VHH binders against F-box/kelch-repeat protein At2g24250. Designs and how they scored, part 5

Target 1, 374 residues: F-box/kelch-repeat protein At2g24250, of Arabidopsis thaliana (Mouse-ear cress) (q9zuh0)
Amino acid sequence: MAMKKKISTSSIMPDWSQLPEELLHIISTHLEDHYFDAVHARSVCRSWRSTFPFPSSLLRQSYSLPAFPLESKDLCCTLEKVPLFLFRVLTPPDAADASSEYFLGGLGQDKSNDHVELPSPLQCSVKVNVPGTEPILMNMLDCQIIPLGHKYRLMIGCNPEEYSAAFLPLNEQGGGGEFVALLDCTDLFLVLRSTEMRWIRLEKPSTASCKELFTFRGRFYATFFNGDTFVIDPSSLEATPLTPHIDSNFLVPSGNEELFLVKTDFLRCRVSRLDEEAAEWVEVSDLGDRVLFLGGHLGNFYCSAKELPHGCGLTGDSILFTVGSRNVTYPYKYGVHTNKRKAEDNINCWRSSRENRVLFRNRYDPVLSFRVER

## First folded at step 20 (VHH)

Design f3 (from e6 with T28K S57R T106S R108K V109I)
Fold by OpenDDE, look of step 20:
Structure f3 (fold): chain B 374 residues (1-374), chain A 124 residues (1-124)
Amino acid sequence: as target 1 above (374 residues)
Amino acid sequence: QVQLVESGGGLVQPGGSLRLSCAASGFKFDDYKMNWVRQPPGKGLEWVSAISGSGGRTYYADSVEGRFTIIRDNDKKMVYLQMTSLKTEDTAVYYCARVTKYSLWSGKIYFDPEGQGTQVTVSS
């Protein structure tokens, strides 16, 4: 009875760092024009980084704008288009709590000449710089990179301060490159039209501070901390108030497809979709595969659950709402039974689910880091 | 049909008090921020006060701050303006209104004064 020694093929992950340079060159030339593949390749080791160029598509595009008139000084103004990505990192199995780590932000080339030799084995590792924290080495082997679109940043001055701005391209079909930019400057709005190339002062439609300025389907939208919400025509610069007027609301664009209004009392949420034809908000009970992120410093945004890694703890048809100054975000689901439910409570609302607590580690730009706990 | 009906105006001496009322109908009242505006003789419309849909937040023009109080009753679909320490410059036709548009260029606020207004006259 010959005991077939089960050669436990310990799937020894091949040391990819040992690939001949000639092969790396061949691979680099045949790498599909997917910038993520290049990022992954560059994450293997230093030699791979040298062979695989940083994708140009990931470089931040900067545009010089006319000088910004502030306090009798003309300040340099630069518009940056920053691509945003969500990174998922698998927590080592030894971490008692099946938690997933996420990073939201931009990608950039390491400009540090300090060839800090990262301790071996550095296979498939990326250094993540979160402001105020020590750099984190992330294993990219199991990392998922999810594109979230782009954000525009207006940098003003030598010590660049970031201002909240919305940019609306005009006449996209005509190739004319025309745009209107709307900037929030605490006490007033500033507008820049590409045809005029000068900043013009505007009055704010609310006495409260602007919470968020964004674009949706060719219009500006402005939300304020007092609950005021406006749609602004980019040509006439007339603001129309959106109803309902409530103290706590969030507008969330889902790309160019849907605009959602989330009303919340922190215990319950109601979600409505804008029907532009009817000029009314229609209440919805289902977000499909969409996950809405509300209350963060990065503004309100959405992600498709399909884009999220399997098992990450986040599911579609969910709202992640950050409550208050707490670094804790709660998921809201429609029709969830809560133990505190008085028999008379209408089930037809979004309620906080105790499932999947989200903890923000850092909320500072340019990188948001959070953990999803199961 | 949207209707706003103002009442409560009258003649009062300087330093006196009046309470204005506005009855709203024809729209979802609690969804709208409600405003009081006034039109002094020979002048344009002037914003006076506003109250949020829920009634949780109130806003006042500098000229009336500390003297006027805006209140709403969503159940009754009513908005009120309690005016105290009235001055001659408060003389105007007062309207209850919704904001329809705001010009970012001029700062002009457009209202829908669909009501007849109520005359407030402050005179010795």
Scores: ipSAE 0.657, ipTM 0.859, lowest interface PAE 0.4, mean pLDDT 80
Fold by OpenDDE, look of step 23:
Structure f3 (fold): chain B 374 residues (1-374), chain A 124 residues (1-124)
Amino acid sequence: as target 1 above (374 residues)
Amino acid sequence: QVQLVESGGGLVQPGGSLRLSCAASGFKFDDYKMNWVRQPPGKGLEWVSAISGSGGRTYYADSVEGRFTIIRDNDKKMVYLQMTSLKTEDTAVYYCARVTKYSLWSGKIYFDPEGQGTQVTVSS
């Protein structure tokens, strides 16, 4: 009985970094319509990065605006449309902790990295620059890139300072439409209308610093650190405070579909959606497949759980709320809030859950990094 | 019907103190941020102070910070403005207000209802 020695063909994972250049060129021609695949390809190794161009569609669009008059100096002013992405990085299977790493931010071409020799075999590594830390090389194998929309920023000066801005096109028809831009400055708002092409000073409706400025369905929305929230008419530039006023309010646009208002006392949340027809907030108990992220430095955002891989730890119909000082985020789910003291006080509401813990690694712009622990 | 009724104004010397009161009715009081605004003679309305619905947060204009204190009693549906170290510049008609609109152009504040206000005069 000849024991057939099962030659365990140690499936030597081929070193993909050694693929022939000719083959890489062929592959590159087929990735033109798949910009995320191109990003992945560029992360494999130096040779791949050299072969696969950075997708132009992922580049920040910039618009030259009239010079900003500041302290008797005309400063160059550029409006940037910044696409935002959620990156999910899989932890190696050997990592004891079934945690997923997430990065929120933009994509950009780093020319300096083209000259960096990376260790081989790399099998899709990306250098992540997190402000305040040394660059980290991360394995991006099976990384998912989820588009979250875009934000506008105004770059002012030769050493450009970034300002939060909202951009509202008034006539969507054709490459040269009318627009209104609203800029958040330290003590005031600035507005630029395409018809005037000059910056005009506006008063702020709140004494607090503006937290976020964005647009939703033809209107400006502004949130402030003191809890003030406003809808601003782009024509009249009248700000209407959102009511009822609560100490902690969050506005979350879900694309162009829904605008959510989340009111929280940290223990419980009330969630409402804007009914534009009725001009009222309607309380909701269901967010569908949406995951709302609240309390981050990059503002509030949403993600479709359908776009997330199975087992990532994030589920639809959830709110992830960041408690500022501790860099800890907890999920909120709609359900019965049990009062241990009085069963009669059990109410259905958005309540804090400790099912998943989100730990922020870094909150510095432009990259927000966090880990979801199960 | 929404009603806000101000009281407590009067004539006071510089450095003096006054306490204004506002009685609210006709709405869910604790859901609204309450404000004090004032209109000096010959000037437009200016924001003075605000207090959140719960009373947990208070806000003040720079001109009155440290001198004025806003308080609310949700059980009584009352808002108060304790004014100390009054200055001649504080002379105005004071209104309790729910702010309904703010003009970014002019800084004009719209509030509802527009009550009669209470006159505060600081004079030697």
Scores: ipSAE 0.661, ipTM 0.841, lowest interface PAE 0.4, mean pLDDT 81

Design f5 (from e6 with T28K)
Fold by OpenDDE, last read:
Structure f5 (fold): chain B 374 residues (1-374), chain A 124 residues (1-124)
Amino acid sequence: as target 1 above (374 residues)
Amino acid sequence: QVQLVESGGGLVQPGGSLRLSCAASGFKFDDYKMNWVRQPPGKGLEWVSAISGSGGSTYYADSVEGRFTIIRDNDKKMVYLQMTSLKTEDTAVYYCARVTKYSLWTGRVYFDPEGQGTQVTVSS
């Protein structure tokens, strides 16, 4: 009975930091179209970082705007376009736990001078700052990364304060670079038009605080905490109230294709899409491959679940509320049956599925962090 | 056709109370935030109060806060304005209205429809 010595091939990961510079250059040229791999490469060591440029596609575009007159000081004003991503941490095959970790937020280059050389073998290529905890270090290769689009923010001052802003390019076809930017301030709106290149004070259409300011199909949309919602014409700067007026609602654009209205008391939800031609909201029972994220610090957004694998806990045709008093929630699904005999089980609404439990680690700036249990 | 019909106005002494009513028809009533506005003699329109579609949220101008109460009955398609501690400066034609447009430049609010309103006169 020959005891087959299981040669534990301890796959001694080679010290990648010792790769010849010539080889690194070759690799760098081949990673130009693989920007996440390039980010990973930059994390190996200082020499790798020097060889692999930060991918331009992941850079935040910034626009210098006229100084913002706050009080008696002219403050530097920069509009930043922030790309947003959902990170799904890949679960090791041997993991007994069927849970998946997720991070949602803006991606940025670490410009800190404290670049810690990572020991070989490479263990980390991305750092996640979760408030109240030590930074989470992970490998980009151990994550599925899903683009979520972008948000605009206005940075004002040397120690930049961030303001919510909406940016609308005008006349894209004519190459004219015309635009309108709308800024939410505490008591008023500010508008900057490319033709004038000065900040102008505007009145708010609501007495409540603005919840979200965004653009959809060439118009501004503003939501307020009191349920007020407006569509704003960028030329006339006239606001039209959107109906129905509901105390608790969410507007979420799905790219340039659909605008959804979610009416909710957090027990039940109704979802409608805007039919612009008919000028009416049409109730929907299906979101397709869309996952709606509602109430986050980054605003409302959607994720395409087309790239999400089966069994990861997030599925299309669902709504995830990231607001509330509890750190635990469930995806909302349409037509959920409640075991409660007595409740007028109106199955024609969205309700908590009570499946795939979601636990929030952090719901506030700078990153949404949550786990989904299957 | 959208119709808003105001009633309940009249002559009242300072410190008195009055209840205004508005009957709505021709639109999905519960979808709209409803407003009371008033026009004092020789002055422009002034916003007074508003109530959300569900009735869960109410809003008041500073000048009437604590004295006026807005309520709605979605089943009856009615909006009410209970006015108490009336002052001479409350004298105006009162209108029930929906907001149709807001100018961010001027802060001007546009209302629809322009009804007949109901006259409230506060005089000793």
Scores: ipSAE 0.713, ipTM 0.851, lowest interface PAE 0.4, mean pLDDT 87
Fold by OpenDDE, fold request of step 25:
Structure f5 (fold): chain B 374 residues (1-374), chain A 124 residues (1-124)
Amino acid sequence: as target 1 above (374 residues)
Amino acid sequence: QVQLVESGGGLVQPGGSLRLSCAASGFKFDDYKMNWVRQPPGKGLEWVSAISGSGGSTYYADSVEGRFTIIRDNDKKMVYLQMTSLKTEDTAVYYCARVTKYSLWTGRVYFDPEGQGTQVTVSS
């Protein structure tokens, strides 16, 4: 009876850091159209990072603007186009905590020469620096990166302060390179037009602080913390109030296709889309594949659920509203019954869903961290 | 048709009180931020106070802060301006209005409709 010694095939986890340079080069050539895969590759080790260039398409674009006159000093001004991404860190299937971790923020090339190689099993992990917090180690092997669009920021001064800005290219079809930039300052707006190439002071249409400044279909939109919302004509610089006026309004552009208005009392939400032809807001009960993110420091944004991994806890046709004071995010679904409401309550609205719990861990620009619990 | 009808104006002594009323019709009242504006004799239109659609937020010009109170009743489609500690400088025709446009260049505010207003005269 020959005892077959079960050769425990010690699954020798390959040390990917030892991959031949020639092979890495071959792989690099095949990742030219796969920008996020390149980012993953760069996370493996120092040698991989050196072999795989940072994708140029993911770089922040910066534009030098005319000096900003502030306090009798000419301050240098740079407009930065910042791409935004959602990072999902996948938890192992056997993990006791079924929660998914998400990070919202930008991607950038690490310019530091001090690339630390992490030994196995931390191979393919990256250190994420969030201002004001301890660095977080993220395993990039299980990380998904989802593009969410971009925001414009104006950097003013040698020690640049960041300001919210909206940038509107004009006459794109004519190749003329004309543009209008609108900047939110504490007490006023500043406008830069390509024809004048100087900053001009403008009055704000509200006494409240500006919450968000963005562009949609050739116009500026401004929201304020008091619920004021305006559409601003880029040529005349006239602001028209948007109705209805409520204490809490959120505007969310979905690319160039739809602009959504979300009215919320925290318990209920009403969602409308802008019908520009009719010049009216049309109430909607369906967002399709869209997930709207509201109330965060990074502004309002949307993502397609199709771009999200299966089982991530986020589903289309949803609103995630973050209450800053409570550091809690509430999911909203249309027609959801809450235990506290009598059957007779009008269900023709967006209501908080208990299906998914979203917990924010940190709120630091430019990174937002949150957990979704099932 | 949008209609705003002001009432409650009159003659009052300095230090006195007066309550203005505005009746709104012809639009969804609770969707609009409502304003009181005034035109003193020989002067331009001046913004006085505003109240959000829900009534949860109120705003005042510095000249009337602490003396005037704006309130609204959405069920009755009414806006009120309670004025206290009235001064001679408060003498004006008072209008209730919706804002239709802001000029970012000049800070000028445009209102709709241009109603008849109600005369407030503060005199000894």
Scores: ipSAE 0.671, ipTM 0.854, lowest interface PAE 0.4, mean pLDDT 79
Fold by OpenDDE, last read:
Structure f5 (fold): chain B 374 residues (1-374), chain A 124 residues (1-124)
Amino acid sequence: as target 1 above (374 residues)
Amino acid sequence: QVQLVESGGGLVQPGGSLRLSCAASGFKFDDYKMNWVRQPPGKGLEWVSAISGSGGSTYYADSVEGRFTIIRDNDKKMVYLQMTSLKTEDTAVYYCARVTKYSLWTGRVYFDPEGQGTQVTVSS
């Protein structure tokens, strides 16, 4: 009775760290057009990281601006163009919890001298820095990176404080490099125009604090905590109030395509899109493939559901809204029948769905982390 | 056509009270923040008070805070200004107005329409 020794073919995962340098070099040349693949490659091990340069397209671009006049001191002023990404952490199929984890933030090189003890063998590892928490090591093979666009930040002073600013390039077609930057300060606005290259003080159109300053289709938009909302002409610097005036509203630009107004009483919301030709808000019952994110510290933003992996718990035609002081966000859907209340409830609105719970782990810039629980 | 018609002005003694009314027509009234502004003799236009579209938020100039109350009735398309403890300095033509534009350069506020206003005179 010959005991057939079951040779457990331990599927020896090849140690990719031992890949010849020549081969790595060849691979690197093929990744030039795929910056995310380059990031993945850099995450494999130290030797790979040394061979694969960090993609320049993912770097923050910085522009030196004229000194910021503050209390008789000229402070250094830098404009940063920051690329934003959504990171999806793939849960193992065997995980009992069908929850999906997400991180919103930027990509960068770890320049910290803080050597985190790395597990051995180190393969495909990325360090996630969430402010106020210990760094988390993640496997990039289990991570999907989704580009969300860019934001501009103004850094002022030696200890750089971040200010809310909107940057508008002018005459893009003429190659002239003209621009207008609008900065929100506590008591006033500051404007920097390329023609003058000096900061000029402006009056605020509202007595309330500015909630958000952004650009859409060549204009500035300013929202305030009292519900005031203005469109600002970058040339004349005249502000026109947007109607309707409501106590709680959110503006969400969807790239250069659509500007959405979300009115909410936390239980229900109404969504309108701006018709620029008619100069009116048109109520909508469908967002298409768009997912709107509202109420976060990173401002309001959108994502295409097509860019999201299937089964991630997020679907198009949805609003994720952070309600109250709770670290919980709920999706809003249009026409959702809540079983309990009588048929007469105006079905023609966006309602909070409690089916999917979004838990925010961190709300602080620059990294937003949240978990979607099914 | 947008119309705002003010009424309720008159002559009152210092310390007295008046209630101004504004009737609005020609626009979606509940969508707009409504304002009271006044023009004293020989002076420029001064902002007095504002009320949000829903009526949930009210705003006052420092000079009238605690003395004036702004109220709106969206069903009737009316805005009211209850004035109490009136002072000689409150003498002005009062206008109900919508803000149409704000200059960030000068801080100037533009209103539409320019109504006839209602005269308030506070005199002993």
Scores: ipSAE 0.673, ipTM 0.856, lowest interface PAE 0.4, mean pLDDT 79

